VH-VL binders against q9h9l3. Designs and how they scored, part 10

Target 1, 176 residues: q9h9l3
Amino acid sequence: PRKMVAIDCEMVGTGPKGHVSSLARCSIVNYNGDVLYDEYILPPCHIVDYRTRWSGIRKQHMVNATPFKIARGQILKILTGKIVVGHAIHNDFKALQYFHPKSLTRDTSHIPPLNRKADCPENATMSLKHLTKKLLNRDIQVGKSGHSSVEDAQATMELYKLVEVEWEEHLARNPP
Short names: E, the ipSAE of ESMFold2; O, the ipSAE of OpenDDE; V2, 0.75 times the mean of E and O plus 0.25 times the DockQ between their complexes.

## First folded at step 1 (VH-VL)

Design A4l (framework fv_amlenetug; at its last look DockQ between E and O 0.86; V2 from the best seeds 0.00; counts 0 for: pae E 6.6 > 2)
Fold by OpenDDE, look of step 5:
Structure A4l (fold): chain C 176 residues (1-176), chain A 119 residues (1-119), chain B 108 residues (1-108)
Amino acid sequence: as target 1 above (176 residues)
Amino acid sequence: EVQLLESGGGLVQTGGSLRLSCAASGFTFSNYAMTWVRQAPGKGLEWVSAISYSGDYTDYADSVKGRFTISRDNSQNTLYLQMNSLRAEDTAVYYCAKPRYSSSWYDYWGQGTLVTVSS
Amino acid sequence: EIVLTQSPGTLSLSPGERATLSCRASQSVSDNYLAWYQQKPGQAPRLLIYGASTRATGIPDRFSGSGSGTDFTLTISRLEPEDFAVYYCQQYYSSPETFGQGTKVEIK
């Protein structure tokens, strides 16, 4: 069995109007929720919008931030060969400019049994915050100070663990 | 081996200016943010200023904002701190410190350089 | 700014004893962005712990960090003669970065 990790990324706005989402933080946790990686990341382009309310990213975090190219290398080393769990993970991969093999990817935003367990429509896209509250009775992403990618990654992993057996069996029968 | 060597400290009068340097070696200087931390005699540590790896981003403690300027020359592996309008309370040993990539904990410190501002 | 208050100011102990140092933050330090340093006279600080509980490279396992939120602790399980020094905590969660005022661990 392959090792599992959960990932969550925070993005800031770059480009002329800040509409380009650039990686600014990445957190990776193992199956037990232990933090394997948690770094602020400096985009290659000037940040126009920190999106602090959502991202939690502030200018101060960019002062000591890891250059994107370096961070990307570090992150890829961690992800390689592992089952990567995330929520709406395509956004994280996009920000990383990297796409993990589909067969090794688990997106908690697209796991029908998880939604079922949360009394949500199976084919609906539910937020991490909602699922976490419903299934883990935990509040995440509270306040106005922005998200914690570590917290989100941990929540994502815990959610997945609730349906791991069932979902892995499903995937085995229905490979992507 | 990582080495950080501060220089430029000395005695200066109130209102005067001083420029500190920190020569870095033993690591890829241009890949790391750098920080200045100071310590007044017999006192604790105080974060002063930080600069990103490229120099594009800087930050300052309120106590020095508007008076101090942090900069770097990556081609020379050197960190600088231009200190203007110096005050007695600026008297301290000034350390250059290397943070880990994206965190403001510092795994390497220089020996420090003493700045004494006389009134 | 986040104010870090360390206690006690001075801790007098003998070699072999357990040292417990406290660092309290005026507000929550999220993600446990807290570090501990050791400083001996005439020397620069040395990193001991980061992320509240992660021991830095080369740091003996007698040093350990714990805590979350506003309360953090540095523990030296068995004091060695070389451990008598001043210890500082630092938060790097919010600007400005701040240090505690330090705890001096001295020989009894």
Scores: ipSAE 0.024, ipTM 0.645, lowest interface PAE 4.7, mean pLDDT 92
Fold by ESMFold2-Fast, scan of step 1:
Structure A4l (fold): chain C 176 residues (1-176), chain A 119 residues (1-119), chain B 108 residues (1-108)
Amino acid sequence: as target 1 above (176 residues)
Amino acid sequence: EVQLLESGGGLVQTGGSLRLSCAASGFTFSNYAMTWVRQAPGKGLEWVSAISYSGDYTDYADSVKGRFTISRDNSQNTLYLQMNSLRAEDTAVYYCAKPRYSSSWYDYWGQGTLVTVSS
Amino acid sequence: EIVLTQSPGTLSLSPGERATLSCRASQSVSDNYLAWYQQKPGQAPRLLIYGASTRATGIPDRFSGSGSGTDFTLTISRLEPEDFAVYYCQQYYSSPETFGQGTKVEIK
């Protein structure tokens, strides 16, 4: 099970004043960028703030959304035992209420060689949009209708592939 | 096996009301959204209404908004469509359909129930 | 709302021939959120393809879907007698979900 996938999640606001981030969409792609999973997810708590500008989620997407418990089970079956790539991936794992082993986790917001290739300080936290534009010459997250988690997951996988050989060698010598 | 069985169709006069039911079996009904799709005689398919697995979220085609109400009873594995202020253009076979989770492609359909609205 | 236009309206073919059915969208259907259904007289629709190109469980391999954006195609490589039916495309990208008007595949 040394397969690699990339994940991106969208969250909506629940709880008092919409301050709690709850999972509302998850996309998972394989190494080649093919979609393995893409579902809207209905949080167990009522949605206070759709955060549509960023999430792309509207009330219409919740009508057919997968129950959180079911979606979580489906997602975890895909992630278990695989190398999982994401950008600021801690937020995705938190929304999934899931622990993924650090040895199998790759966070493109914290890979020094990737920042170096983008002419950014190695320890800075750079946005997915910036790294994608700088290194892949591609604009993502454009417009005011919200982000596509499929687009973000695909971009994240392509970014990781730029440093994969170097970073895997580093991790083999310096286990997390 | 998965089964969806519609009932409640019939002849009704314009301005009247009718309630359709869809009895579901062979799957965990409470885990899925449900949908009504209709087909006028000799015409194509038209999506009418959908309801979330919990019943908390609903959506309607503009042509039926304010007149139709979708609801469900998860304890009885039954989907409903309450149709009020019926018009001649509501004449159609009404199908109960199960989408696959968050995607609105329908893996299972009932056999349909005919609603005829006349003056 | 996204309008789906199917062509031709009617295909008159013989068993063993290839059928090619077109579905065009008035605006881009992103993420390949397009499905195809078969309907026989007096019967409910039957799912054939979803995600533009993924065959539904139990559907014979002679059925295939292709396309992206605004142009989608359903191909039946070698028509069987039971394949003469009406075919509908459906987009589930933008609410409300919409269906094409249908293409009838009939015996020549």
Scores: ipSAE 0.518, ipTM 0.800, lowest interface PAE 1.9, mean pLDDT 91
Fold by ESMFold2, look of step 5:
Structure A4l (fold): chain C 176 residues (1-176), chain A 119 residues (1-119), chain B 108 residues (1-108)
Amino acid sequence: as target 1 above (176 residues)
Amino acid sequence: EVQLLESGGGLVQTGGSLRLSCAASGFTFSNYAMTWVRQAPGKGLEWVSAISYSGDYTDYADSVKGRFTISRDNSQNTLYLQMNSLRAEDTAVYYCAKPRYSSSWYDYWGQGTLVTVSS
Amino acid sequence: EIVLTQSPGTLSLSPGERATLSCRASQSVSDNYLAWYQQKPGQAPRLLIYGASTRATGIPDRFSGSGSGTDFTLTISRLEPEDFAVYYCQQYYSSPETFGQGTKVEIK
């Protein structure tokens, strides 16, 4: 069986009025939730808005941050050939300037059996916070200090495990 | 082989100034943040200052803010620490340290340069 | 500022024995942003462990790290003659980065 990892990213605002989302932290965990990668990343463009309330990123984190080009290379090396689990994962791939094969991508924001377990509409887009509270009895993203990408990646992997057997069988019968 | 070589230490009087240098080789210097860590004689390690790979971001320990300035010259592969208004408590071996990527854990250290501040 | 307190201050052991070094943080070190260093007399520190439990490149298997939150441990399963040194923990979760005061592992 193919190895599986979960990823989560935090972004800051770059570009005009800080509206472009640029990668500033990335965390990757294995199936057991062990951290394989966790780095602060310095975007190549000027940071206009740290978005700290949501991102948890502050100026101090940028002092030792890895250049985007280097971080991207490290991250893609980990992701290549693996099933990658994330929540609204298209945003993470966009920030990485990367397209992972759809057959190897799992997005917990778009898994109908997961929503069903949470007593939510099967085709609704549910927040990671909501699903984690409902299905894992855990509070994540608490307070106004911003999100932890390690915490979020770990939660995402645990959520996927709840539906893994059913969803992997579904995908085998209905290739994306 | 990664190599970091500090220089510029010596004996100075309280209130004096020194400029430390760290010559870097064996890696692409401009891709890495750099850090100064010091160790007073017989004491433990103390983080002093760090600078991002581009030089655009710096940070300092409270004990040195306003007196020390970290800088770098990526064309010369050199890290600097300008130390002004030196105090007795600044007496230490000063290490240049290189993190692996973004985290502030340091996989390479120089051998250090001794700064002695006497009254 | 996160204060790291190491214990014991000195650990007197013989080669072949197991060493257990403790590092306690004054507040939680989230995401296990904790490292361990070894420092021998007259030398710069050497990185052993980062992320609380990940061995740095080239570090022998006898070194292991564990713990989370406020309590962290460095274990040396069988002391070798070259392992007698001072060991420091470091948190890099919040600025300023801080180090523990050190544990000296010496020959009994």
Scores: ipSAE 0.070, ipTM 0.680, lowest interface PAE 6.6, mean pLDDT 89
OpenDDE, second read of step 2: ipSAE 0.018; ipTM 0.598
ESMFold2 (binder alone), look of step 5: mean pLDDT 92; pTM 0.937

Design F1 (framework fv_fezakinumab)
Fold by ESMFold2-Fast, scan of step 1:
Structure F1 (fold): chain C 176 residues (1-176), chain A 121 residues (1-121), chain B 111 residues (1-111)
Amino acid sequence: as target 1 above (176 residues)
Amino acid sequence: QVQLVQSGAEVKKPGASVKVSCKASGYTFTGYYMHWVRQAPGQGLEWVGWINPNSGGTFYAQKFRGRVTMTRDTSISTAYMELSRLRSDDTAVYYCARDRGYSSGWYFDLWGRGTLVTVSS
Amino acid sequence: QAVLTQPPSVSGAPGQRVTISCTGSSSNIGAGYDVHWYQQLPGTAPKLLIYGNSNRPSGVPDRFSGSKSGTSASLAITGLQAEDEADYYCQSYDSSLSGYVFGGGTQLTVL
């Protein structure tokens, strides 16, 4: 097995007008796309906006959700010491209130060779949906009932694998 | 038991259509993409297309666009491939095969035993 | 014509090592897409032998191994046995075709 995982989190709105993004689901997959973790997570603050169109989260999912502090501990135990792949991953780490070393972080929204393969400007931030359609010929995040963080984490890992050798060589020559 | 069971052999005339079925069992049918791959007698494998059983979304190889239609029935965990305007060179064994979608680079980990479609006048 | 190039045949004696090559281009293997291998015994459906360049499914002996470099991949079979006599296919994905592509197949004969 690899010591590389991919993560995708779903956030709900808490705080004034629901403007604070709070962790409400986290999915982690291994190098082969097998699910290592997938739990609904109960924020410590009142949920003002479920953001269901994007998050896929509904009030019913909160009934058996894992409390934030417990879920955070479980998640960090999986991530610590591993290469973690994500898309716009700074949002996931912010929701987890977690610092992951830059040397072990891979963000598929900021990998120039990946954009090049998709016929996109190398310095642009492209959506996971767009890159997945162009490079993997697959539709994710379809419809208006919300996204699957498992599907997103799996797509993110497969996108990274397309540039893994090239990008790891780049990072070895140009440490973050 | 995890398996894909395909319909029996078909003999068709040029210009006809054929519809092959593939019944999944032992796993969550909607959790995996289903692909169709064919093999002409004594020849290699040729990819035809895929269907996402969850959404009903499909994608076909350019060679088959306009002649192939893939559908599914989630109530009986069955996928279908219909090929129209048959030609003699469509004679082949047609396989259904499972793909986890986005897992380890799009490989086929479970195959049906194949359906021989013979197109002859 | 197959998109990935394999030798049409390879042969070896019991106990020997054989290697089957799979040559692609910049739009498939050279673009970074994984290579998978299937074994097809006479009269049967293909069976997954290697996935993700070098991983073995449960039940596949470690005599079978895969590797990938540049625009090509290879399948190595060590300790060759009579039951290994089969057709072997490599498979990848091609970004220019937006589709799955196979090698032409290699017939392994155990002498």
Scores: ipSAE 0.006, ipTM 0.528, lowest interface PAE 12.4, mean pLDDT 88
Fold by OpenDDE, second read of step 2:
Structure F1 (fold): chain C 176 residues (1-176), chain A 121 residues (1-121), chain B 111 residues (1-111)
Amino acid sequence: as target 1 above (176 residues)
Amino acid sequence: QVQLVQSGAEVKKPGASVKVSCKASGYTFTGYYMHWVRQAPGQGLEWVGWINPNSGGTFYAQKFRGRVTMTRDTSISTAYMELSRLRSDDTAVYYCARDRGYSSGWYFDLWGRGTLVTVSS
Amino acid sequence: QAVLTQPPSVSGAPGQRVTISCTGSSSNIGAGYDVHWYQQLPGTAPKLLIYGNSNRPSGVPDRFSGSKSGTSASLAITGLQAEDEADYYCQSYDSSLSGYVFGGGTQLTVL
């Protein structure tokens, strides 16, 4: 069986008016929630908006941040061959400029059984914060200091565990 | 003939470890989470944790974290629960139980006959 | 001590109706998690009796029924039979504990 990891990324705004989302932090945890990777990442372009309220990223975090191309290599090495779990993970992959095989991707924002478990509409896109609170009774992304990508990755993994068997069976019967 | 067959009774000293086995038959072992539930003599049921036989992933009740280890051997469709640093209040019948899917919540539709573990000086 | 509260014992005569309550909290039954029931005959392993609040597995007589409301659930047994004498446990999931939880169990005696 393939190993499973969960990923969460924080992005800052670059480009005109800061509308381009660039990777500024990436956290990866294993099935047990152990941190495999957690680094601040320096975008190749000038940061216009740190989006600190959401990202938790501040200018000081970029002083010794890992250059994007180096970080990307490190991250891809970890992800290769793994089942990758994330929440709205397409945003993370986009920021990484890397797209993991769909058959090896698990997006907790698009798992109907998970929403049902949380008494949410099956086809709705619920936030990680809401699902985590409802199903794990855990508060994440609290305060005004921004998100913790490690915390979010761990929460994502725990959520997926709740529906893993059912969802893996579904995927086996209905390959993407 | 869907069933779970557990290993025999164990007698242990305090501080020792015990490993109970649970062999599944009649269904796809890797397709269902396997839980462990214990019952002290004359007491109620207490959930210990679960293992995903497919991935080997586990999740334990907080009370047992650091002291319990659940494993599996897929080649023989067998789950194992090891409890270390045993104490007298660990004396109980330990059950393995199969988890059914989410459609109707979290429940156990198949139980082993239980394994009595006695911890005494 | 148990997360879900059940009466320690109930009794009834053959043919009568008995009910067993299961009281939870906002972190389990009140949070919307389903309640399941198990029957444990003397000297045996628990057996699934009711799942998903009110569903009966194959082989379970329709004398057994389950219901859920608010933070509580109930198991009803009509037409009580001698073979119904057993311990009954309710079970759910608790988000605060991130785990499965059981009631303390109810011993049913058939008079």
Scores: ipSAE 0.000, ipTM 0.567, lowest interface PAE 11.7, mean pLDDT 91

Design F1a (framework fv_fezakinumab)
Fold by OpenDDE, second read of step 2:
Structure F1a (fold): chain C 176 residues (1-176), chain A 122 residues (1-122), chain B 111 residues (1-111)
Amino acid sequence: as target 1 above (176 residues)
Amino acid sequence: QVQLVQSGAEVKKPGASVKVSCKASGYTFTGYYMHWVRQAPGQGLEWVGWINPNSGGTFYAQKFRGRVTMTRDTSISTAYMELSRLRSDDTAVYYCAREPYYDFWSGPFDYWGRGTLVTVSS
Amino acid sequence: QAVLTQPPSVSGAPGQRVTISCTGSSSNIGAGYDVHWYQQLPGTAPKLLIYGNSNRPSGVPDRFSGSKSGTSASLAITGLQAEDEADYYCQSYDSSLSGYVFGGGTQLTVL
């Protein structure tokens, strides 16, 4: 079996009106929740909106942030060949300007058995916060200080582990 | 018509391995999952695992992981189940059974072999 | 021991109606997984009797019927006949065990 990691990214706003989502932090944890990567990342363009209340990113975090190109290389090295777990993970990959193989991707926002376990409609898109509270009895993304990408990545991994075997069986029967 | 013909009875000693075969006919072998189910004498049915004859993919019950290996030969429409490190409680009739492809939910086992008795004794 | 619970035995006279229960939980029948039923005559392999909770394969008489409600399923046999004497098994899938599961089996005796 392939090694499994979970990823979560925080984005800031760039572009003339801050509507472009640019990677500003990336966290990767292993199957046990150990942090493999956690870095602030400097976008190639000027940051117009730090989106701090959501991202948790502040100007001071960018002082010694890793340039995007370098960070991207480091992250891709970790992800290559792994099963990557994330929540609404297409946003993370988009920010990374990277496409991971679908067969090696696990999106906890689109796992019907997970939603069923949480007494939610299997075809509904539920938030990470809601699923984490319902299934793990854990509060994440609390307060106005913004998200913790490490905490979110860990929660995502723990959620997936609840349905891992069942979902992997399903995927084996119905490969993407 | 659909037929599943299994290999003959086996007698093995503890610690040995056994390989049971199941030859399918009367349908497209690669179009259906093949399951293995066993039944100890006087006991109920116990699921062992499945193989996808088309891809060769397998999935085993947790109880048998590391000890069971399912394979297939598409050229002769035959599925195989090998169980290693045999012990006395492995004594059972082993059945192969066909399941149609279902999208998400588990399907029924619509055709069964006649079973292969495997006896493990010292 | 079996994940799905069946009565060990049931009996009836010819022409009577008998029912066999299959009690599961929220992780199998209650989770929405289909229930299938098998008939096993003495000394033979199991035969599919009911699939998808209530469907009969071709060749199965309409006196056999299946139903599902909540976390349980039931097999009903009307007009009981001598040839119905056999073991009956329910089968489903369990998400907590991540595997196909069977009931313990019910021995039906025709008096």
Scores: ipSAE 0.018, ipTM 0.628, lowest interface PAE 6.5, mean pLDDT 92
Fold by ESMFold2-Fast, scan of step 1:
Structure F1a (fold): chain C 176 residues (1-176), chain A 122 residues (1-122), chain B 111 residues (1-111)
Amino acid sequence: as target 1 above (176 residues)
Amino acid sequence: QVQLVQSGAEVKKPGASVKVSCKASGYTFTGYYMHWVRQAPGQGLEWVGWINPNSGGTFYAQKFRGRVTMTRDTSISTAYMELSRLRSDDTAVYYCAREPYYDFWSGPFDYWGRGTLVTVSS
Amino acid sequence: QAVLTQPPSVSGAPGQRVTISCTGSSSNIGAGYDVHWYQQLPGTAPKLLIYGNSNRPSGVPDRFSGSKSGTSASLAITGLQAEDEADYYCQSYDSSLSGYVFGGGTQLTVL
């Protein structure tokens, strides 16, 4: 009955020596993997470290980027009232400075059945790249030019769909 | 000490509804899931669904969705299973059974009621 | 047909060993879900015999043991006694059905 989306964010380093993680891109896909939102986001603070190897963010992407305050409003409008799927999703919510209800949050880095299907210890935190390769036979985050948050959000939704019925039953039994 | 006492046998006509009760004692009723399992004469065990007595949340086997309703009354530690639109092939012994919390996974049904025979005949 | 496959019957003489198999698939036993075993004497409710693949509840004799490998599980009964004559059911969970599943049951006859 509730709509479901998957999210992935990219962060850049701001603040002293680039130690603060600030939102610089957000991608949101629907249940079928269609892109609902994909924007570069301009942090309110000076970018010290683009973290390009991981984020894929370059100075050129910031030229027409949506200011953080505006992007945050757009993103929250999409997420509110929906089941939100992510991988290590607490990092994304922290970057958004947003609290999403635990009952509507699904974190593919903390779903024991998903690890079990991948022949991994059920309580281990496995990377999105590893789970996607093992369970979907697909390579993501290839090369050193940074991650595609669209690709990561799509992979995250597909991984969740592998355990959706089982995990939703578990959550009905054991509400968060 | 743990006991699950079920209501008595019922005879129903096709199209009717039946409501079976299961009264729990000897443990904290809200600390354990309650399952319903049926067994047609001379046949095997068939899972119907569960209720979480603490939350009132339920989950039903696909075969029974739309016809079964599970409820509970925490003040008298009693679980109920109501099956509607009865057919002759719903004739079975209906058991309630307790499942402990099993760290995310399906746990064993550690205590069972003695069963309630429901006969559906014209 | 039941989701988990058991032989419909097995037999043995007093003092002998019998093994009852329970064959599943990748969505249940093969997915790592635990297997539980129940004993049902004629005219009675099932009783938990083995839980979590190989554990015995208090009061269950050492003669009963369980094991699991791949997509299958087994219940072994050693030193067969007349009172072991009953129906035996395996049970697991199936992720594709999002439900609890039982084997078809095995009738044990003690000769």
Scores: ipSAE 0.000, ipTM 0.471, lowest interface PAE 18.3, mean pLDDT 88

